# VH-VL binders against q9uuj3r425to622: the designs that were tried, part 22

Target 1, 198 residues: q9uuj3r425to622
Amino acid sequence: SSLTEDNLIVSLVPKILAYLLDAYSYERDEEVLSCVWTTEVPLKDAFDLKSVLRKTDNVESVLNACVEKYTLSSITCSLRLCLLEFPDSLIRSSFYDYFKAIYTTYTDFEDLDHRLYSIKKCLLHLHSTPLHILEEIIRHLSAYAISIRMKDGQIRHLAKIISPCVLRPPDDLNIIPVEDTHPTLLVIDLINEFENLF
Short names: E, the ipSAE of ESMFold2; O, the ipSAE of OpenDDE; V2, 0.75 times the mean of E and O plus 0.25 times the DockQ between their complexes.

## First folded at step 11 (VH-VL; framework fv_acimtamig)

Design u6 (at its last look DockQ between E and O 0.03; V2 from the best seeds 0.00; counts 0 for: pae O 3.4 > 2, placed apart)
Fold by OpenDDE, look of step 11:
Structure u6 (fold): chain C 198 residues (1-198), chain A 123 residues (1-123), chain B 106 residues (1-106)
Amino acid sequence: as target 1 above (198 residues)
Amino acid sequence: QVQLVQSGAEVKKPGESLKVSCKASGYTFTEYYMHWVRQAPGQGLEWMGIINPSGGLTSYAQKFQGRVTMTRDTSTSTVYMELSSLRSEDTAVYYCARDLEDYDSSGPYFDYWGQGTLVTVSS
Amino acid sequence: SYVLTQPSSVSVAPGQTATISCGGHNIGSYSVHWYQQRPGQSPVLVIYDDSDRPSGIPERFSGSNSGNTATLTISGTQAMDEADYYCQVWDYRYYVFGGGTKLTVL
């Protein structure tokens, strides 16, 4: 059952992301477009949408049919909820302290190469499924950030929102970002240096 | 006992490609990373790259980027290293080495090595 | 790039203590590993994590690391210890080897 669930998510995540990319091109409100991932939505809506998405084999059709009912932010929130259902973060929680040490030690801009190598080393140790999902998400976010000319502050905010899906402390499934900043910093590097990492 | 058995010596011409194999035994192949290290005649050890257990990810030394490809086959417990556009300077003994990872204060090291594969590049 | 510096050669009489240095900027902050390579053979791990010995390595092999220098020490050096020795670190960028030291037992 766990394998089935994993397979479902592996199929679901790329489809949702593809839909979002297409949706971005039709969104004419720049303010809406700039905060698709950071806008708060009622959790009930996100959960309801998640439930529907997990039961369908045609994600695009469902999302198209629900355009009037759900916002893009509801979709992104639903996606995050799906990712949080994994038994662990995409980057295993066993790396939590590893990255804590890295981002404590290598804090300067000149230390970027050390951080990137550390990230690459970690990525080498990930299983294919979470690695693939991580790559798709980061690719999407990087492209999104570039498309809307996202500023550093916006990237940080986005990273903070998505970081619980990427790296969480051991045995912590809380959707609230941890007080530690290194998961956010990690996601910032992942987004900014996507081409150098993947 | 852990064993890494590499393919035999090869003679190549400039511009050609080499592909060396490393067959692993005596341990769980899918749990360990593998490195390739070469040594030119009379010279020191030079790290080439690393491949993860699944074979899906690699990291190469900058010197070899664009020319080196590492792969692995789980079904045969074999790791491969291909180096293209060979030059005379690529004449070396090529080693596979098992990675023993330590993300703690120790850092990773190479605990087992293959017997080496001599590749000679000459006109 | 991070560089490890070793002497090209060290000579020792049988039974005497051989010392091989590995220099690197703030190398003491890294874990240093040492490999022995006898003529015509593959490298063999002899010290890991600065001072730990793998199973099968004689107790006469020891290591230390502080400041800018790591040291491999071979007490009671034997003829069989004649080999090239390499230090190695992970510098968080790449895996780096020293240039190697040829130990000759006179």
Scores: ipSAE 0.066, ipTM 0.661, lowest interface PAE 3.4, mean pLDDT 90
Fold by ESMFold2, look of step 11:
Structure u6 (fold): chain C 198 residues (1-198), chain A 123 residues (1-123), chain B 106 residues (1-106)
Amino acid sequence: as target 1 above (198 residues)
Amino acid sequence: QVQLVQSGAEVKKPGESLKVSCKASGYTFTEYYMHWVRQAPGQGLEWMGIINPSGGLTSYAQKFQGRVTMTRDTSTSTVYMELSSLRSEDTAVYYCARDLEDYDSSGPYFDYWGQGTLVTVSS
Amino acid sequence: SYVLTQPSSVSVAPGQTATISCGGHNIGSYSVHWYQQRPGQSPVLVIYDDSDRPSGIPERFSGSNSGNTATLTISGTQAMDEADYYCQVWDYRYYVFGGGTKLTVL
């Protein structure tokens, strides 16, 4: 990661998300559309696309030229790979245990206001670049979830897939212990409460 | 069998907030998204926003960003719409409406509406 | 923001055919829904997905959508059809209503 790579990620992410929003309106297979972010893809395809995207100054043109080669799920997987190469998660890993405590203490619906207050307090402490990327990702995922009328189980699955990009343990990038559910629960709240948090 | 029953009429002053409730019955509350739509006297219908009552996922019309909050209570099958910093032009009948998403990916439409709640904002 | 345009009023004699237009740029690519609102009442869905009728809506209500115009057609109009009619689409960001058309049956 570098200052140049940080600038590339900050400009690349919104362009990929804009492309995806437009592409959703043309996808006619409802099952494919419902799983764009969660479908397993050949990792080779996602890595290859990531490499091409990192060197282009016209994301839309590249993605349009490769439509038959790359699925929408390859694009979302490539985006996630870019975020995982970031040296820290979008919410600094120093907040990992902070949120673990929050989501073991305030576990039900009556506690939502306490969780939201804690999230908003955390967001105020983020640097501008990761905060901007987080906001754009969550804005997109909230809009996507509404557009296909996601049920709670689908939102939870989506949140689990994106959670390593959002919050990881310190010094152990790209893995979350299987027993730790708080990163998924945090992303669920971020998606559901986007309008109240950002 | 499906019924949406809203709270009663209110009179408010500018700068106050309103909170309208919509109690659902006759269907599985958490399986359908809910909308809020308002209608000023002598004017047309204006969409305000949408909520998934299960997890609370929301999206608001741009005009109301920062002033509107939609919440729900699954234990009472009730959605709420709160509008803050009221102005006289917020005088309207406020409706809740159930989203019936077409299974064939056609755009969503509203199959059941509440009876409406008149909110009058005046000094 | 996407805009839907309706005439403010349409007047028809009983038994005649009323047509209510809903104009929008490339509206034929959207699914158009129509609501009836009688005075003092909540809106009621009368046409969905351009041309489909909910159960309980008479066959005299029909709809079409192509190009830049969607149309609600009421054949054999009756006094009870006197109401305001709204078209509605979802434009992938917002739910948009037309301004409404008052149907008068003279």
Scores: ipSAE 0.421, ipTM 0.775, lowest interface PAE 2.7, mean pLDDT 86
ESMFold2 (binder alone), look of step 11: mean pLDDT 92; pTM 0.942

## First folded at step 12 (VH-VL; framework fv_acimtamig)

Design v1 (at its last look DockQ between E and O 0.03; V2 from the best seeds 0.00; counts 0 for: pae O 8.7 > 2, placed apart)
Fold by OpenDDE, look of step 12:
Structure v1 (fold): chain C 198 residues (1-198), chain A 123 residues (1-123), chain B 106 residues (1-106)
Amino acid sequence: as target 1 above (198 residues)
Amino acid sequence: QVQLVQSGAEVKKPGESLKVSCKASGYTFTEYYMHWVRQAPGQGLEWMGIINPSGGLTSYAQKFQGRVTMTRDTSTSTVYMELSSLRSEDTAVYYCARDLEDYDSSGPYFDYWGQGTLVTVSS
Amino acid sequence: SYVLTQPSSVSVAPGQTATISCGGHNIGDYSVHWYQQRPGQSPVLVIYDDSDRPSGIPERFSGSNSGNTATLTISGTQAMDEADYYCQVWDYRYVVFGGGTKLTVL
């Protein structure tokens, strides 16, 4: 059932993120480390790993055992795949047009307060499960971005990658129009302003 | 079983602050929103505000903006509501209420309530 | 601000059906929840999402919502049903309560 699936993801996501956080400390190649979330991986690998992760009670053990077979990027991709299996995005798709309007109207740096206010309103409408997952992901990404001293462009790229998990259009949960950048912009604000939002 | 146990009754003077606690048990504290609702003697229910599971987000009714602060302590599973600059009109029973997370529901509703805390504001 | 309007009081004889209305502009577009509050007690959820009944609430409690009026119906009203009843909705970041209805069982 959807409830059992949600519970599984709720338990899985923090464990994966914790593992990644630890894994970052062992990665000596800065270039690799900076691209953990953005590097393309074979989808088959990500799907296979997802399947294994969803069936284990010991995520860390599984990931440790698979270090030779799966890259960190495969892990992050698997995580995204898990999130995409939710019936809706972490932020309800009903907010898609809401945020489209917000990010169309408030485009300047000086408008940050308006955007943050709008985001907070939305977050208060989220159920505990998606909110918790969102918070954990954004916390992780925020910390990750800070740790590797991400530039704006890198944050944008990261946001673009994760945005389909965060906010999808209501009519097609799997396709984000290319012309619509507000999901990415939203995630950028979520990452940059984590401490103000969560 | 879910329980919300609030702090005891208080008597305050105008201008002072009240701080009511709500200790939660019997469920995963960090997974639910909490609300505060008050009720003046002989009056109806009045919504004061909401705090999210992490405690990082709050929203207050406009009437209480600037005077109310909601916080939560995960280590003790306790939610707090502080109201400053008290007036006689703030005399009321204050309730904490858990927001039931129903994915099919539109917006919050309250499945469990604290026993209430009477706060009397008098000169 | 969104306003919910309830009658101040409703009286019913034991065994009869009590009906409590909650009026609001296009309230049918909202999910309406109902609470029972007996004297000296905390509110208790009796109906949520217009017509759903929590576990432990008797089947004689029912709810409906359409147009501009939500309705709480108590069939076979009993003495124990004497209480204040409040409707409630969520208006984008604001919880709104009705003024409450005192149900008296004669």
Scores: ipSAE 0.012, ipTM 0.565, lowest interface PAE 8.7, mean pLDDT 90
Fold by ESMFold2, look of step 12:
Structure v1 (fold): chain C 198 residues (1-198), chain A 123 residues (1-123), chain B 106 residues (1-106)
Amino acid sequence: as target 1 above (198 residues)
Amino acid sequence: QVQLVQSGAEVKKPGESLKVSCKASGYTFTEYYMHWVRQAPGQGLEWMGIINPSGGLTSYAQKFQGRVTMTRDTSTSTVYMELSSLRSEDTAVYYCARDLEDYDSSGPYFDYWGQGTLVTVSS
Amino acid sequence: SYVLTQPSSVSVAPGQTATISCGGHNIGDYSVHWYQQRPGQSPVLVIYDDSDRPSGIPERFSGSNSGNTATLTISGTQAMDEADYYCQVWDYRYVVFGGGTKLTVL
């Protein structure tokens, strides 16, 4: 049911993020670590893991078993799939055109304060659950980017991969038109300016 | 040659804020993260935080969370560190230190440091 | 949260070998870096990645890291080696310094 699903997603996200944080500290393969969130995995593996994670009350035990069998990228992909199955993005899709206008008008570094003001206004209007999940994910991604001192291109790639979970158009296809870059630019600002926004 | 030149010494009162600058030269400013480290008189080195001068991404040591802000100006190749609500215990030499150009799993180490900025906080 | 522990001071006679320890839980899983600091000066990197020397650092400086202890070793200690020494690691997104060790050459 929706009640059971809501309780699981609220509980699941912090546990998965905490597990990933611990796993980062032991990963010595630089290529693996740099691509944990961006590596595509076989869809069957991600869906299988997602199905098991949704049914467990002991996420840590399942993740320990799955890391021995599946990659860390399978875990991040499964988390993204959970978020994409909800009917709306974390920032409600009714904000899609609002941010399209913002990122068309305020494109330069000099306009950052205007974009941040617009983001803060939007955050005040989010319900507590999607706001909490958004904050936890962006906190984690900001720390992860620092941990490997990501270059701007890596941050942009990460932001692009995450953006459908954060903001997508108000249609049933759950896709961002390829010509629309504002969801990616929004997530770049969320990551870079986390300390100022949350 | 790589050079990090910091602003001059300051004397502050408790409750004020400080802002130290670090001007970089001799390398591509936006390709290297920058760190801030302080040292109280007769004491050890204490890390304060890190900034990516390209996009402005920051992370602060937990002790300074809520009091420290790090910014940059790419047009002058300068990073800034602000520390608010000063106390006598904030009397220290403040250093900027340059990170590595590329990610290395050995983590950051600092072969280039600013000359240090002495900030004295006394009533 | 991660802590590095160093002795407050170490004394050696000229020409002898000095060892400076840096203790931490499973520090052998980290890359350890070492800095020398003379009074009134900025720190100088003397060892990085456990055992590597930057250009210009004499071979008498060496380092090791295993288990719960990293060690800076200075063989043939000279008066000019008298300084404070700090170990340092990167713990996920935090830089951690040891408390520092004053090396005295008598």
Scores: ipSAE 0.728, ipTM 0.870, lowest interface PAE 1.0, mean pLDDT 89
ESMFold2 (binder alone), look of step 12: mean pLDDT 93; pTM 0.952

Design v2 (at its last look DockQ between E and O 0.67; V2 from the best seeds 0.76)
Fold by ESMFold2, look of step 13:
Structure v2 (fold): chain C 198 residues (1-198), chain A 123 residues (1-123), chain B 106 residues (1-106)
Amino acid sequence: as target 1 above (198 residues)
Amino acid sequence: QVQLVQSGAEVKKPGESLKVSCKASGYTFTEYYMHWVRQAPGQGLEWMGIINPSGGLKSYAQKFQGRVTMTRDTSTSTVYMELSSLRSEDTAVYYCARDLEDYDSSGPYFDYWGQGTLVTVSS
Amino acid sequence: SYVLTQPSSVSVAPGQTATISCGGHNIGSYSVHWYQQRPGQSPVLVIYDDSDRPSGIPERFSGSNSGNTATLTISGTQAMDEADYYCQVWDYRYVVFGGGTKLTVL
């Protein structure tokens, strides 16, 4: 059930992102639009939609036919659930402590070039499938954030919601249960610096 | 007294890079996105890209992808635009322009512009 | 990519009404902004959000936007209104300018 073996996820992610992109152009409620990725939804609704999406060969028709039933936030939540079900994150969990050290050492604006170098090194070592999915998601989120000129607090909230899909701790035995902020900080850099990283 | 003060005129050779600065004053620098717009002699306005000076979120016009870099320095309230691999067609006046403070569905409009920086690329 | 089309020039007699068009597919769904640029100067915002006027812009400047055409209207045109005029929208993540219209008074 690894990311490299799931043929469905490689086709599903771009189709969902394309649907969202088109749907943003029709959303006139600024508050709704700004919270598409962060609004809480009943998990039952997101699981139900995920189940339908994984069974269909017509993603666009499912989403188009059920517009009134599926909020945009239900769609983004179902996408995140698809990614969270894989045993590893898009950036392999073996990089978890690598980035923890980076974001403990290189903490401010003057260190940005060091952090970007570290991210680029990591990206070179990803399998092509998770790298492609990561790039498409970050491209989408960067454009979305620009389209509504997000404030930093909104970007941080978005990054926190997405971070478990991007970088999780290893499922190995003894991980110290510490509230770690570096996965969120990594996603913030991915979003802000997409133009320079990809 | 919002002011956007840009660096002085430059003369460059093809293949070099230019870097224009835009120093902001009279407002909270980090609350407003900044845009770069250029205008070749006798031509219209051409948008180059946008940067959030607070966190550095940035996006570039497709034409300039791979050649443009936008950065900022919050300690000096300054944004920068760097354009590499210059060609004679890059001869233009380069402007910075301030976005709105808050998200607005009408999108950006620019009530404050820098004075412009003439960059001449001589072949 | 989204395109805004303006006439290259418009001529009016002093005291008459000038109209400058900005054409775009379904431009009525966008908020349109207008800039005046005198030779050697930075652009100046004269209309924003289709029809709103910034402080300090004379009442003779007005704007409208419907269907496929946005229009900047200058009533009682004066010699000082002679300038280049640009329309502008935000298209998802891109700023788009029209090509500009040179207004000549006479």
Scores: ipSAE 0.784, ipTM 0.897, lowest interface PAE 0.8, mean pLDDT 89
Fold by OpenDDE, look of step 12:
Structure v2 (fold): chain C 198 residues (1-198), chain A 123 residues (1-123), chain B 106 residues (1-106)
Amino acid sequence: as target 1 above (198 residues)
Amino acid sequence: QVQLVQSGAEVKKPGESLKVSCKASGYTFTEYYMHWVRQAPGQGLEWMGIINPSGGLKSYAQKFQGRVTMTRDTSTSTVYMELSSLRSEDTAVYYCARDLEDYDSSGPYFDYWGQGTLVTVSS
Amino acid sequence: SYVLTQPSSVSVAPGQTATISCGGHNIGSYSVHWYQQRPGQSPVLVIYDDSDRPSGIPERFSGSNSGNTATLTISGTQAMDEADYYCQVWDYRYVVFGGGTKLTVL
């Protein structure tokens, strides 16, 4: 069942991302485009959409059919919900403390190489499926960030939103301590340094 | 006033690399995206890529993927563009251009340009 | 890839109105920017966001954008306006330039 679920997500995530990419190209309202990932949506809508997406073999058709019902932000939220249903984060939780140590030690811009090295090392130890999904998501977000010329604060906000999907603590996969910012920092590096990491 | 001052002209051989610098002044360097644009002799403007204020996030034109590297040094307010595996076709004037922030704009436009750096690639 | 098409050259007599077109599929949905480049000089922004003028650009420069064509208009064209002109848009994460138009003032 876990393998089946993984396969479904592996198929679903790229299709959703592709749809979003297409949607970006037609969206001319910069305000709307700039907050596609950060705007809060009714959770009910996101859950409803998630349910529909998980049951379809044609993601694009479903999304096109419900374009008036669901916003782009609803789609991104649904995607995150799908990812959160994984039994573990994309980067497995066993690396939580590993990255905590890294981002407590290497906090300066000059330390970027050390962080990148640590990230690369971790990526080499990930299974193919989570790694692939991670790569696709980070690629998408990196491109998206450039497309709207995100400032650092915006990237941080984006990273904060997506970080629960990327790295969760081992003791509680659903809760990230507020005091721990290293998952967000990790995602910032992933987004900023995508070309160097993947 | 805003100024973008680029490094001097260079002569290169095929297979070598070029690295052009663009020193910015007169504004908050860490708040603006920077672009690189080149122009071959007698030809039009060709966009090469974009780099974000922190220097971490970059996007390159597909044509230059794998050959171009853009970097920033905040301490010196300088942006760099490196192009490897040079060819004769890479002979051009290379420009840095500042990306102006405008909430009313759907995309970047360039309000300030460097003076250009001529790079000649010849055997 | 998105493509912008400009005429290679436009000629105008002094004092007359020059019109330079920039064609692109549904370009009216984009923000179009225009640059002037005199020989041996760096490009200069003359119009941004379809029709807005930067400070220091003469009022004789104007821009419009609708449908599949953006247009740069120079009224009362002067000798100093002789230059290459480029239109530019942002296509998702890529800057796209037109091929450029050489404006000759006769």
Scores: ipSAE 0.802, ipTM 0.903, lowest interface PAE 0.6, mean pLDDT 92
ESMFold2, look of step 12: ipSAE 0.760; ipTM 0.885
ESMFold2 (binder alone), look of step 12: mean pLDDT 93; pTM 0.950
ESMFold2 (binder alone), look of step 13: mean pLDDT 93; pTM 0.952
OpenDDE, look of step 13: ipSAE 0.796; ipTM 0.901

Design v3 (at its last look DockQ between E and O 0.02; V2 from the best seeds 0.00; counts 0 for: pae O 9.0 > 2, placed apart)
Fold by ESMFold2, look of step 12:
Structure v3 (fold): chain C 198 residues (1-198), chain A 123 residues (1-123), chain B 106 residues (1-106)
Amino acid sequence: as target 1 above (198 residues)
Amino acid sequence: QVQLVQSGAEVKKPGESLKVSCKASGYTFTEYYMHWVRQAPGQGLEWMGIINPSGGLTSYAQKFKGRVTMTRDTSTSTVYMELSSLRSEDTAVYYCARDLEDYDSSGPYFDYWGQGTLVTVSS
Amino acid sequence: SYVLTQPSSVSVAPGQTATISCGGHNIGSYSVHWYQQRPGQSPVLVIYDDSDRPSGIPERFSGSNSGNTATLTISGTQAMDEADYYCQVWDYRYVVFGGGTKLTVL
């Protein structure tokens, strides 16, 4: 999309993540907190919120002024919609088949070092903007998972939801084939190994 | 009966690395996060980080990022803490401590601790 | 980073009540946990969730947490209570310990 709109979305990511970080400390419903990124919301609400956020200089003020209407899950969904509007995934789609081969060949825990090496090499080839956004999102998700001591099944579900933003095929559909699990597996490794990768 | 048994005392020189083990027994190892806490002589408790022994998710205190690595071996129910580029101020007793089984807004708190491992870093 | 402040030492006569404070900005919104550490031993949990006792901890140990101060109270203090005491909270993704208080029973 346009460079102006891309720059606005890039500036929105850290502001939305900071708002979520603060909001987690006030959410006392543990089931709501555990599903902030995974609860499905009406798409209209997410698109409406995205439209409002793109028109504002002050993300926190907008979100605070409309707290009743904008659940935390609406906010995370709006963020994901913004990332899906980029013409490519955060890890360039040219890496899609590269990681498919990696996660088909090196499937076990014993192969983790091989996968981490492959990820590190990929990160060195990313342009600075998608790399920064990726790092900030994975930093946030890793910290969030720690904050509620997520079980592995919860981490897998989270990874599945975020994976189209991170790695998708090089086509116009922005759809990950159901049989392709490697984008989810890649995001699991990014979250679990954040401290070693970044 | 829950037990956390740590490896024995070590003497290291500056610039070397240490690796302390913590073997868990008496519970399902992969259902509980594990923490590492150290205590320099005559000083207080200092939290180093946390690991999920099931999937390996880790988070480290800022002071130790870049020097610390926490790993696990589920086949032996053992967590490990490695600290590289040792300095004399890294002389401490290192403890593992078990987290709660499930998320609780009150936690973590540590009812089960390892016996501690003294690591001395001297020239 | 969030900071917990404890006095370096507290002295009490046997049989008296000891109070050990743990100061922190709005600590009343946290769940505070307390550990006892005798010389040469691992820490032992004595209070969790501000005021609850684990099994095996005498009722003379109690805790409270309000405003900017959490307090560990030991009534009828005995010689065996001479130890270091630490308060602790979970601040989002970090464990924070207080600096520790040496309790001396004269």
Scores: ipSAE 0.644, ipTM 0.848, lowest interface PAE 1.5, mean pLDDT 89
Fold by OpenDDE, look of step 12:
Structure v3 (fold): chain C 198 residues (1-198), chain A 123 residues (1-123), chain B 106 residues (1-106)
Amino acid sequence: as target 1 above (198 residues)
Amino acid sequence: QVQLVQSGAEVKKPGESLKVSCKASGYTFTEYYMHWVRQAPGQGLEWMGIINPSGGLTSYAQKFKGRVTMTRDTSTSTVYMELSSLRSEDTAVYYCARDLEDYDSSGPYFDYWGQGTLVTVSS
Amino acid sequence: SYVLTQPSSVSVAPGQTATISCGGHNIGSYSVHWYQQRPGQSPVLVIYDDSDRPSGIPERFSGSNSGNTATLTISGTQAMDEADYYCQVWDYRYVVFGGGTKLTVL
């Protein structure tokens, strides 16, 4: 059952991301476009959409059919919910402390190479499924950030939103300590340095 | 049962390229990393590089960077290692080795090895 | 680069205990793996994660790792144990092998 669910997510995530990428081109409101991933939506809507998406063989058709009902932010939220259903974060939670150490040690811009090295090391220890999903998400977010010329603060906010899907603590997969910023910092590096990492 | 079957022995000339294949069976191919290790005659094991399950991420030993390319074909469950600009010193038995991903360990180790492919580089 | 140092050769009489060392700076902080390679054959994993034994490997094979030295121990050494043995670690996306030790069973 877990394998089947994983396979479903593997097929679903790229399709949703592809849809979003196309949808961005039609969004004329820059304010809306700039906060597609960060805008809060009713969780009920996101869950409802998630349920529909998980049952369809044609993600694009479903999303097109419900454009009036669901915002782009609802779609991104639904996607995040799907990812949060994984037994673990995309990057294994066992790396939580690893990255905590890295981002407490290498805090300067000049230390980027050390961080990237550490990230690459980690990526080499991920299974294909989570790695592929991670790559697709980060690729999408990187492209999205570039397309809208996202500011550093916006990237940070975006990273904060997506970080629970990327790296969770081992003892509690659903709670990120507020004082722990290394998951966010990790995602920032992933987004900013996608081409160097993947 | 897990099997790694490599391509046959090759004879090459300096400057040419070699491409060794490693066909995997008996397990989920897309879940495991693969390594390449070579061994010159009478010498020790030398690590060449690693390729992730998707084939999208590789890491090569510094010695081979610029000359080595690792790829994999999911449809055929085959991993490839290409080494260009061959030299006499590249004469060796080349092994593919499966990385058993142990999340509790600090790094890869190789639980299954191919039978090896002898590549002789001579003028 | 990280370096693992092994003795070039070790000799042991049948039934005796063979000890093969693998030296490395602070190697105790690494997970050390060991491979056996008989003449003309592919390497075989005999110890992983310092002391764990794969299925099918005899109990006479054991491993330890502390400080600057990892050790492969073969108790009750048999003729079939004559082979080259390699230690291996992972160092920052780089696999490092020892130089190998030829174990001769006298």
Scores: ipSAE 0.009, ipTM 0.557, lowest interface PAE 9.0, mean pLDDT 90
ESMFold2 (binder alone), look of step 12: mean pLDDT 93; pTM 0.950

